VH-VL binders against q96il0. Designs and how they scored, part 8

Target 1, 167 residues: q96il0
Amino acid sequence: APERGAERRDTAPSGVSRFCPPRKSCHDWIGPPDKYSNLRPVHFYIPENESPLEQKLRKLRQETQEWNQQFWANQNLTFSKEKEEFIHSRLKTKGLGLRTESGQKATLNAEEMADFYKEFLSKNFQKHMYYNRDWYKRNFAITFFMGKVALERIWNKLKQKQKKRSN
Short names: E, the ipSAE of ESMFold2; O, the ipSAE of OpenDDE; V2, 0.75 times the mean of E and O plus 0.25 times the DockQ between their complexes.

## First folded at step 16 (VH-VL; framework fv_pabinafusp)

Design pab19 (at its last look DockQ between E and O 0.20; V2 from the best seeds 0.00; counts 0 for: pae O 4.0 > 2, placed apart)
Fold by OpenDDE, look of step 16:
Structure pab19 (fold): chain C 167 residues (1-167), chain A 120 residues (1-120), chain B 112 residues (1-112)
Amino acid sequence: as target 1 above (167 residues)
Amino acid sequence: EVQLVQSGAEVKKPGESLKISCKGSGYSFTKYWLGWVRQMPGKGLEWMGIIYPGDSDTYYSEKFKVQVTISADKSISTAYLQWSSLKASDTAMYYCARLEYWYGEYFDYWGQGTLVTVSS
Amino acid sequence: DIVMTQTPLSLSVTPGQPASISCRSSQSLVHSDGNTYLHWYLQKPGQSPQLLIYQVSDRFSGVPDRFSGSGSGTDFTLKISRVEAEDVGVYYCMQGTHWPYTFGQGTKVEIK
């Protein structure tokens, strides 16, 4: 059986945002938009005395961010490729060349492009539905752990106040 | 894997006709433009023309429009560059290259080149 | 036609040192879509030209991270952070903004 050459899935580069916040930052930093996903990355602060619960929350936020970056980077790449293919194919079916007589890149009008957008959205509808579902699940989990961390911090503050009153 | 395989080196006399070939594989031959690029001995690259094998739509550089003919046979995934009457000045390396168009227009895959020598 | 002017035409570099090649266009390469279409090719000795850098990313070309492209409008630069023996060859810029496509004269990179 001839080994089906692995289609090198043009995976959008996992754009590790080269954004380096200041070394002494005591808060989360928001970077510039990633060139592939157009999403702003967040550099999460790591406390010196990070609790196991805080660490779990941070990891969940990081994983969710990476997941989101990869999804949109790949989606934008796919969109750009399919759009260009559509334009080229439609120009050819119309008997038009790659360039106009003036030497400009040949394009389609807004009405013709509306067909592309409708088709693209239809084709990717299920993918977007799964994304939205997973997005809500992840954010629900994050919110739940945020609540737990908040309660833990309150409890620790109360214990410290009691210890100061007994001394 | 995308591959462009060109015909072998040619030695010709002035006034003779010549047709060299470029066979594409590993991609949809009819959905990509294929270009020809000339490189004279010790010189730079010169774009000659492009063809869309799906319908044989062809564009030439003004310099080459009357000098050469570009054609394609999509049934065998092969493009051609042809001269009706060679000149000594046609002595050069000729490359075929696939034109990518996803992110602008650039040549992403190249043939190995065909050396054409025209001498008396 | 757009004239692409490369400087220098020849460069001799010590291994491990950086190199820089300039490419200047006779007109702005900013397309009406807001993008700039300038590409770099490397032709190694006795080989066909190969794509080095295109507009989006060098990842599709498999080019090492030591290569970087920069510039805007009419002035563009290819940089090699650390020249290696395998980087020997002729480098070409190509504009894809204006019809017809045009190449620079080429820059020959040699090792000292």
Scores: ipSAE 0.031, ipTM 0.608, lowest interface PAE 4.0, mean pLDDT 86
Fold by ESMFold2, look of step 16:
Structure pab19 (fold): chain C 167 residues (1-167), chain A 120 residues (1-120), chain B 112 residues (1-112)
Amino acid sequence: as target 1 above (167 residues)
Amino acid sequence: EVQLVQSGAEVKKPGESLKISCKGSGYSFTKYWLGWVRQMPGKGLEWMGIIYPGDSDTYYSEKFKVQVTISADKSISTAYLQWSSLKASDTAMYYCARLEYWYGEYFDYWGQGTLVTVSS
Amino acid sequence: DIVMTQTPLSLSVTPGQPASISCRSSQSLVHSDGNTYLHWYLQKPGQSPQLLIYQVSDRFSGVPDRFSGSGSGTDFTLKISRVEAEDVGVYYCMQGTHWPYTFGQGTKVEIK
């Protein structure tokens, strides 16, 4: 279940990168992969001789990574909070307190929880469809620019060979 | 950045009323339980009760049930702990803390504390 | 009410050395849902408590790896693999399984 994150959050989580002076104040390390997205956030290397087209491709990949991680982090938070609200509301409607006679928290059974899971999936269906559409659009754009970079590199090699041959 | 900011220290006489506050920021105040914890001078921590500010659903430790009132004003993201008639034995540090009720039953973020001194 | 008993109540540790704090509950802290709601807090001098470990062994955000928790049922342990000056204060265990929530008496950790 997506609620099995390390911590509960009210705000969607994100890592931050700042100006990074000596190691003891800040560094550019991006944390471990988001286990719900199955993506590993990486710090993209910027070579000194990066072409404008190569830079655009790298930035598209960086933006897509952040977008994807933010989407799944937000979905996890939304799922957790809606589940809490559902359980609280159902216990209140049934006139039950928060605790059993033993002093342990009251729970809903699997039949009662099934309604939550069904409602959550239905409510978020459109959001997931838009996510899938945007995911494919982004990956198509990335693939397109990968092709353009490949052609640029071939072209530059041919120009270098023509220069060398004419000398 | 989750923060809980409590009202300042209070010096009171026995029999007086008192209402101390805890303002939450950096999170959805109405979607998290909030609790109050007492620390007597030189002593450990005691749970007093909790409130869900979204609907003001409130529960008390039996020890404190008739001694204090827990309330919240969600429009200003503020919870309150109040006494109708203070006793010298109410002298303590009082903390508010955010509670992860459903998944962990732990207090994750704490206010700075409000020292209440009740003396003649 | 569930009584939480910590041992030792005070300990003095050489910097860089390990420390271990025991917490025992008067009854099992295993909830009917299968989880164990045993938590550890640190109250540094002049500060409010801060969460270190929740649900026996899970470190809270920003808590260093040198802190670890273990145990089950009624017996729990907090370990600090190498104590640093910033680790001084009073450590409390807390149970969240049964109302009322209860805390241990505290263990004062100081540098010698």
Scores: ipSAE 0.403, ipTM 0.736, lowest interface PAE 2.8, mean pLDDT 84
ESMFold2 (binder alone), look of step 16: mean pLDDT 93; pTM 0.949

## First folded at step 17 (VH-VL; framework fv_pabinafusp)

Design pab20 (at its last look DockQ between E and O 0.02; V2 from the best seeds 0.00; counts 0 for: pae E 13.5 > 2, placed apart)
Fold by OpenDDE, look of step 17:
Structure pab20 (fold): chain C 167 residues (1-167), chain A 120 residues (1-120), chain B 112 residues (1-112)
Amino acid sequence: as target 1 above (167 residues)
Amino acid sequence: EVQLVQSGAEVKKPGESLKISCKGSGYSFTKYWLGWVRQMPGKGLEWMGIIYPGDSDTYYSEKFKVQVTISADKSISTAYLQWSSLKASDTAMYYCARLEYRYGEYFDYWGQGTLVTVSS
Amino acid sequence: DIVMTQTPLSLSVTPGQPASISCRSSQSLVHSDGNTYLHWYLQKPGQSPQLLIYEVSDRFSGVPDRFSGSGSGTDFTLKISRVEAEDVGVYYCMQGTHWPYTFGQGTKVEIK
């Protein structure tokens, strides 16, 4: 059995955005766009009296965010890699190098690049479909838990009001 | 694993010709650029040139364009750096390095170096 | 050619202390594609150069997390959070944005 050389998938380094929200923040913070995914990370606020349901919602949101960050970081890395490989291959097919005589990075025209984009989209179509499906599932779950948390908060407020009326 | 193995140290006289080698393994030799970098004794790194072994497309630094010839034999995954006539000033360590081109232009893997000594 | 200027040229550091090396380019290293092709290499004594950081801040495979790169435009920094004995050598910045490729003059890091 030919040993499939483990192509070390250049996993995008998990560049955890070093953005730290202020310690006294009582709300979610949106960081700058991540270098790899181009997605703005959300730093989720943790209440002092976080309920188990609120914690579950927060964890689900965080996991979904991490999933999104990883997906797009890998997708963008793959896109950039394949784009440069395409450019290089096409230039070489034309008998051209990576540099012009002036020392500039050689590129392809917009028409030639349109073929790349079409091929890339076609190749990744199924991957994007699965992503979209999973994205909807995750967001539906988040929305469902948001509703539960909202109901829990209402119920807790009502109980507190009843206890204050009884004293 | 990506490896670049260079030929051994050379001791030459001024006016002699020299050809040193760099053998690549652990990757597709014909799909990556390979560069040569000079380091004179106690000095920094100087880029000399790059070659694409797939078609032998070659670029030189202006400083080295007339001083050296870079070539490759893709059949044996080997690149070469050669001088037609050595000078005492060519005394240096010479490194081959693989150039990554897909993300940025950087040398990710390096050979062990070949010491070239040119003395009368 | 792009001139790469490193400061300091020599640094003596106590083990466990942080180190910082600056690299300045004579022109912006922001490429037309929006990327910045500034890289850092370490040459340990008697060894070949090895890639540490590529594209300003990305650590190469196997490079410890104590190494970090930062900067933009013309000003770049390599930081070592806690210098170890194995970090001794000459550090070089390199630009790959402009043709030809150019290196900094090197920064020698020694242990006190």
Scores: ipSAE 0.428, ipTM 0.791, lowest interface PAE 1.1, mean pLDDT 90
Fold by ESMFold2, look of step 17:
Structure pab20 (fold): chain C 167 residues (1-167), chain A 120 residues (1-120), chain B 112 residues (1-112)
Amino acid sequence: as target 1 above (167 residues)
Amino acid sequence: EVQLVQSGAEVKKPGESLKISCKGSGYSFTKYWLGWVRQMPGKGLEWMGIIYPGDSDTYYSEKFKVQVTISADKSISTAYLQWSSLKASDTAMYYCARLEYRYGEYFDYWGQGTLVTVSS
Amino acid sequence: DIVMTQTPLSLSVTPGQPASISCRSSQSLVHSDGNTYLHWYLQKPGQSPQLLIYEVSDRFSGVPDRFSGSGSGTDFTLKISRVEAEDVGVYYCMQGTHWPYTFGQGTKVEIK
């Protein structure tokens, strides 16, 4: 049961490919997982009559996505590189080669790998704390502007009702 | 069989120090994170922090960072939770639990709990 | 901190009937490795918490198959297909994806 979770952390991402959204879409699009971050990018719809407030919200969401993609791409690459370095160092200490007799990559058992997981957690503690702080700041700002856009849309609907009644 | 055995219940006065223990057996004590969880009377569960007994590397929830000290003695497979000066608000049940960090970050085995009562 | 919200906070179930507990997180629990670290615990009266379900849907060793978990992203459900007397207690969801680890406020399950 715990073994299943550990193996998935080592599996190469599937479905990593570039796509293009439909040219006439009026909705945001979610693409396939990025090769490095494993996050699905959102391709934001840009309406022709986008208000300045709506544009600010969209750009804030785009910037937050870029920031988030970069953070997790860095974390995933660091995890992969440091895992490989740890395995190599431990195999060297044990006097073992990097490959088994069958030519498969030599690896460590779960008990031997425990030290790697602890080291990675410790090394990334500060980055995780800063990421959480920045994540909250960005999402608070996004929520604030979503509220302002919602109020703007309500006001514009009321304005349109008044215009139609006066015609 | 994995076991976590905690020290017995404590009755203390405000201002006193206290150190409660959690002894692990049936697994490689130095190769797993161990955490502490608080449950105040009639309340839910709160994560306090974790320690890696192999090198005593320790992380705290911000709520508890200054209030308690988490430590371990790997030679006797025992982790500790300490207060330098207890307050009445420290009255709670305290659990130690083993963290399965490698495969999912969940607490798989729990101690029986240590009831700490702080009253004047 | 990630807020874990459980509903209902209590429920009273006729023996043999199903029960369902909802858990909602304040943000996605999908980790960068593709796994979702949402777990369920049961604290029976006078006992320590015990693990029931890890990673959304996987039953821990010794947990009966009448317990099942489901959900994704921010919305999760624990189901008991037929509630038995031994299932009485407080159920907690927990997230392990983001530090600090956080628990839901608990759902008390009683037999009526």
Scores: ipSAE 0.000, ipTM 0.485, lowest interface PAE 13.5, mean pLDDT 81
ESMFold2 (binder alone), look of step 17: mean pLDDT 93; pTM 0.945

Design pab21 (at its last look DockQ between E and O 0.34; V2 from the best seeds 0.00; counts 0 for: pae E 6.4 > 2)
Fold by OpenDDE, look of step 17:
Structure pab21 (fold): chain C 167 residues (1-167), chain A 120 residues (1-120), chain B 112 residues (1-112)
Amino acid sequence: as target 1 above (167 residues)
Amino acid sequence: EVQLVQSGAEVKKPGESLKISCKGSGYSFTKYWLGWVRQMPGKGLEWMGIIYPGDSDTYYSEKFKVQVTISADKSISTAYLQWSSLKASDTAMYYCARFEYYYGEYFDYWGQGTLVTVSS
Amino acid sequence: DIVMTQTPLSLSVTPGQPASISCRSSQSLVHSDGNTYLHWYLQKPGQSPQLLIYEVSDRFSGVPDRFSGSGSGTDFTLKISRVEAEDVGVYYCMQGTHWPYTFGQGTKVEIK
């Protein structure tokens, strides 16, 4: 069996968002859209007295965010590569160069590109379906833990009120 | 790994013909443009021309259009730069480079260079 | 042809200090597709040129994070946050927006 050469997973450059929230932030910060994923990163606030449930929620949100960032960064990279390859291939098939007579980068018209978009969407349809499924699962879990954290916070507030009444 | 390996140094006289080579490996040779860049002694980089090995489509800088011929043999993943009649002014280092079409247009991998010396 | 003008043409830097190289184009390098095809190369002594930055600010694979590119339109900058001995060489900007493609004159970076 011929050893399938390890497809070097082009590790999407871990575009660590250069967005750094202020050190004294007491809330979640939303950064600018990431260059690769086009998703706005969230820097999650960490309370000084973070409960285990709050920590679990934060971690789940962080993991879900990272998952989303990686998915879309890779998807956008794939799209861009395949698009350029398609354009290049079609231009070559047409006997056209990389540049027009006016010195502009040669491209395809909207009709020619329609075939690419159709094929790309068709090829990635299943991938998007799986993404959507996993997205819903992750968000459901996040919502569930948000509910638990909310209940915990209510309970803690009630306990504190009772302790203040007994003193 | 993407590699471009160029032919060895050349010492020629004015009026002689020369053909130098650049062999690509580690990638689909027919799907990427290759460019030639001249660097005269102690000078900067000069873009000469590009070739698409898949169909031998070739484009030159106006400065080099009549001075050199760029060609390719896709069967052996090799591009060529040739002169019909060398001049002393052709003394330079010549680099081949892969021309990336993705994410813009730039040279991403370079050969080691071929030194061409033309002296009487 | 688009003229690429680099400044300075030579730079002597103390190790650990920052360096900055400017590249100015005679025309805007913003393509109609919205991209800016300005790239930076380094040629180390006795070596072939190597890609550092592509499309103004994107680092090529394996390029240290101390290298950064910025700019827009006609004015571009390559920055080295902390110059190391291995950074010695000649830096070139190149435009790929307009036909034909053109290089800057080069900036020689030396260590003091």
Scores: ipSAE 0.022, ipTM 0.589, lowest interface PAE 6.2, mean pLDDT 86
Fold by ESMFold2, look of step 17:
Structure pab21 (fold): chain C 167 residues (1-167), chain A 120 residues (1-120), chain B 112 residues (1-112)
Amino acid sequence: as target 1 above (167 residues)
Amino acid sequence: EVQLVQSGAEVKKPGESLKISCKGSGYSFTKYWLGWVRQMPGKGLEWMGIIYPGDSDTYYSEKFKVQVTISADKSISTAYLQWSSLKASDTAMYYCARFEYYYGEYFDYWGQGTLVTVSS
Amino acid sequence: DIVMTQTPLSLSVTPGQPASISCRSSQSLVHSDGNTYLHWYLQKPGQSPQLLIYEVSDRFSGVPDRFSGSGSGTDFTLKISRVEAEDVGVYYCMQGTHWPYTFGQGTKVEIK
């Protein structure tokens, strides 16, 4: 079964109003929620004088965002597919119409849908357990490198201040 | 690679029967819906119906419900469109296409088409 | 049945120039699940239709990024940022929200 060929994009024209970076200075900006993952992508600024530690942190954050976007996009698609298959199967076995008067897909009541939700959560338990483990590992690493970058910047400021005192 | 290969062009007289075929390969034939689309000469596209080959669950556009029969033989990964009595107005190009029923209800891969000409 | 109306029905474009095709539906295409099932196809001369855009704005696999879709509710637009010779053909919008599924009447795009 081929995957749908969706690409990430900024579909909200109003994104211009969220951050208005100056011509010669730029900042990260946060886009609208992705249609499939429901996560807001961050578009990272790459400064001209990025240190090796700063580059490593930025790449780690980029990789983590891509991993997280992919996980939730895939999970949401699987959920949607299995939900529709469940509804279709139940309507067919009950002899009920698949479409409303307007031609849209029919639904099930809340009690019947609760059975689906319970089954889906049980089926995906291990997958979510591994996701949670990997999420913590990645966020710990990001926090670690954020600390190293902060210390690097402080030390660079202290070095410059000490040189001016010596002069 | 997903492929839908249709049977060759047909020239028929009014009142004759006809069965055209569409063979799917490169995907799980029984796990995807398959549809038929008509294009009359110089005209646009018309949805005719869809079938789920896994259980032969079949749905028709009301316009075509009594004009054609849609079927499938899952053992040879082949779907069919059949007329019991052709009319001159059945002259058209007929496409089979794989249908994504669950994620947006669209045709993603199309056969090459089968031209059916009905004339006296 | 949901009527899908395309404008223009025909357009001639100089290579490298943008093109825009409008599609209007007789009813909202917003599905009860919140999604909008409006799709775009291209039928090149002598070929079968091919999927370009699904669900308003998502490009199908292998479709160049010069193609983009937008719109909501009943009004939708397909844009080609720079038309190339290979883009010649008839463009159709299709709705998948309501049975029966219906197509627009088509927009023929040709090169001057």
Scores: ipSAE 0.060, ipTM 0.641, lowest interface PAE 6.4, mean pLDDT 84
ESMFold2 (binder alone), look of step 17: mean pLDDT 93; pTM 0.940

## First folded at step 18 (VH-VL; framework fv_pabinafusp)

Design pab22 (at its last look DockQ between E and O 0.26; V2 from the best seeds 0.00; counts 0 for: pae E 3.9 > 2)
Fold by ESMFold2, look of step 18:
Structure pab22 (fold): chain C 167 residues (1-167), chain A 120 residues (1-120), chain B 112 residues (1-112)
Amino acid sequence: as target 1 above (167 residues)
Amino acid sequence: EVQLVQSGAEVKKPGESLKISCKGSGYSFTKYWLGWVRQMPGKGLEWMGIIYPGDSDTYYSEKFKVQVTISADKSISTAYLQWSSLKASDTAMYYCARLEYYYGEYFDYWGQGTLVTVSS
Amino acid sequence: DIVMTQTPLSLSVTPGQPASISCRSSKSLVHSDGNTYLNWYLQKPGQSPQLLIYEVSDRFSGVPDRFSGSGSGTDFTLKISRVEAEDVGVYYCMQGTHWPYTFGQGTKVEIK
């Protein structure tokens, strides 16, 4: 799946957003890609008179974004770590140096790297299967609550229309 | 909490041997490269070499390759820097430091340093 | 070996004022993977070095946001937007792109 590993220990936190939307925005804002997850965060607008249902929808979207950012940040870090461990192990087994003559990291040929990708996918199959299931489950819930909010807004328009007709 | 604790200061005479230690804790010792850095009195920092304690794979800066030996004992999470015959020019502060090699190439956590004094 | 040259070698700063330290490498620090492994360390008086900035501009955990790094290729800069008493010490740049790893000669930052 993604090209970068996700598990980071002791080098950096999972992410701190340095992006700030305009102070007076009344719309959701899409920020730049997060360094670790490669996903673009959404900065959600919070209206002053947000209904309980609208709040539930917004919180579901926020929680899903946080979950998704964290998952891919961790997977990208894990991928990077396991890739370098694989390369190190194979170079040592072949009796080759860790670095080229230029002093930069040595690499493996395409067939050997393909072995890594297959091993990584196989090792992480269950984790990615559960991620896909949970991703669809979360997006189904969001779509369901989007529909409920739409119906609530229609109902509120009908109440406003009836109030005008009675005046 | 990642921590590197080095052995205490040493006062030696030229020609003596010495082995100083660096004990790592709070992280997977066998999964990170560990390096040694020299700082001569009043001077800057010099990279000496690194070791991967998981398999003892070791690499030296060419300047130091014949002068020191880097080793590790993964069973006690300890790395070593050793000299077979010290010279007065080996008088320096020696640091061990953990190398982040997977997501960059930098030393993120450092030991407190071991002062080695070699006097005639 | 890659030579890392720092300028200035010594810097006296009034508390609350900005400071800027330059680091130049003898060869491009752009790795074949596209990343630039230029790091900054601070060695406070009587202490071991501590990481401030990695990969040109990324702050290490717990480093105040008054520290920032910039640059590309062979020319790099560490900036302290507002120097505090705890910032005194010797600052080193370090390149991790090419073995052997090399450090700059250091910049001593003092409060005047």
Scores: ipSAE 0.204, ipTM 0.670, lowest interface PAE 3.9, mean pLDDT 84
Fold by OpenDDE, look of step 18:
Structure pab22 (fold): chain C 167 residues (1-167), chain A 120 residues (1-120), chain B 112 residues (1-112)
Amino acid sequence: as target 1 above (167 residues)
Amino acid sequence: EVQLVQSGAEVKKPGESLKISCKGSGYSFTKYWLGWVRQMPGKGLEWMGIIYPGDSDTYYSEKFKVQVTISADKSISTAYLQWSSLKASDTAMYYCARLEYYYGEYFDYWGQGTLVTVSS
Amino acid sequence: DIVMTQTPLSLSVTPGQPASISCRSSKSLVHSDGNTYLNWYLQKPGQSPQLLIYEVSDRFSGVPDRFSGSGSGTDFTLKISRVEAEDVGVYYCMQGTHWPYTFGQGTKVEIK
């Protein structure tokens, strides 16, 4: 069994950005980058008279955001772990210690690290392909619901104009 | 759970030898560096040295290189700090701490400390 | 050796108020791997040191969100957004980039 390297016990906290926008905001707010995903969370505005279709769009956007946050948080943790394992393995293969002669943490040069990046990208290629596919599907769905909401808003405006003309 | 348990307080005279211990549990003892930190009474923290119990690779601060010996017995998951001849100036609290190497250079778990008192 | 300079050395804070501690290194703490190995520890009265922040800004497990670290190169800051009574103790910055590892002088935080 591959000896589980030091598990970073930092389970990416469920990426609920603790950024609380001002209660009186009528706009979507963008938070600072999340420390795990490096993605900026968006706090979506909830209108007082949110339609069921608008609510569905908002939920879909929120779910897509959470999915992205979790994906990248996990990917970044995996990357960091595999990077350190690679460095350790390569140092060992070279007959080098974990520290320099001075006691500093040993590292690999940029050329040696290029091999890691190439291998990591190759290994994760399929995962990224699936991510991209799902990203497109989610964004397509969001765009579709945005269109529906736009049409609903137009229709509601037209109905209100007709009522004002009949009175 | 990761724990570092140190030996009890010591009262010694100048010129005596001393060996204090730090026992690790709840983790792979041979895969983590372990350090010793001195804290003189009412003073700050001072790194003394680190050891990798897997191969006993050891690095000292220059200040402590000739004053102490750091060792480990991986069979019992125990690290040691040893003096051949104590001085009154060695009166301090001594902490062992686990060094996380892979994800950074930080000490995530600490022993409870061992108070060493050297008096005539 | 790398000299770590903390300011202030003592801080008296009213509960619920923010606190800030600065740590300056005599040399850049950027390691050749691109990481910055600056850590913050708290030693509560009569206790062992405990890790608060590692790698400048990463909060250790179980550390409250009121603690935050920031900085780069040679200048670093620990912030406490709302000081609580349990936050009393001595705070130390520590560099792990250069051997030997070195601590700041410590900052004593007291409650008013």
Scores: ipSAE 0.631, ipTM 0.845, lowest interface PAE 0.9, mean pLDDT 91
ESMFold2 (binder alone), look of step 18: mean pLDDT 93; pTM 0.944

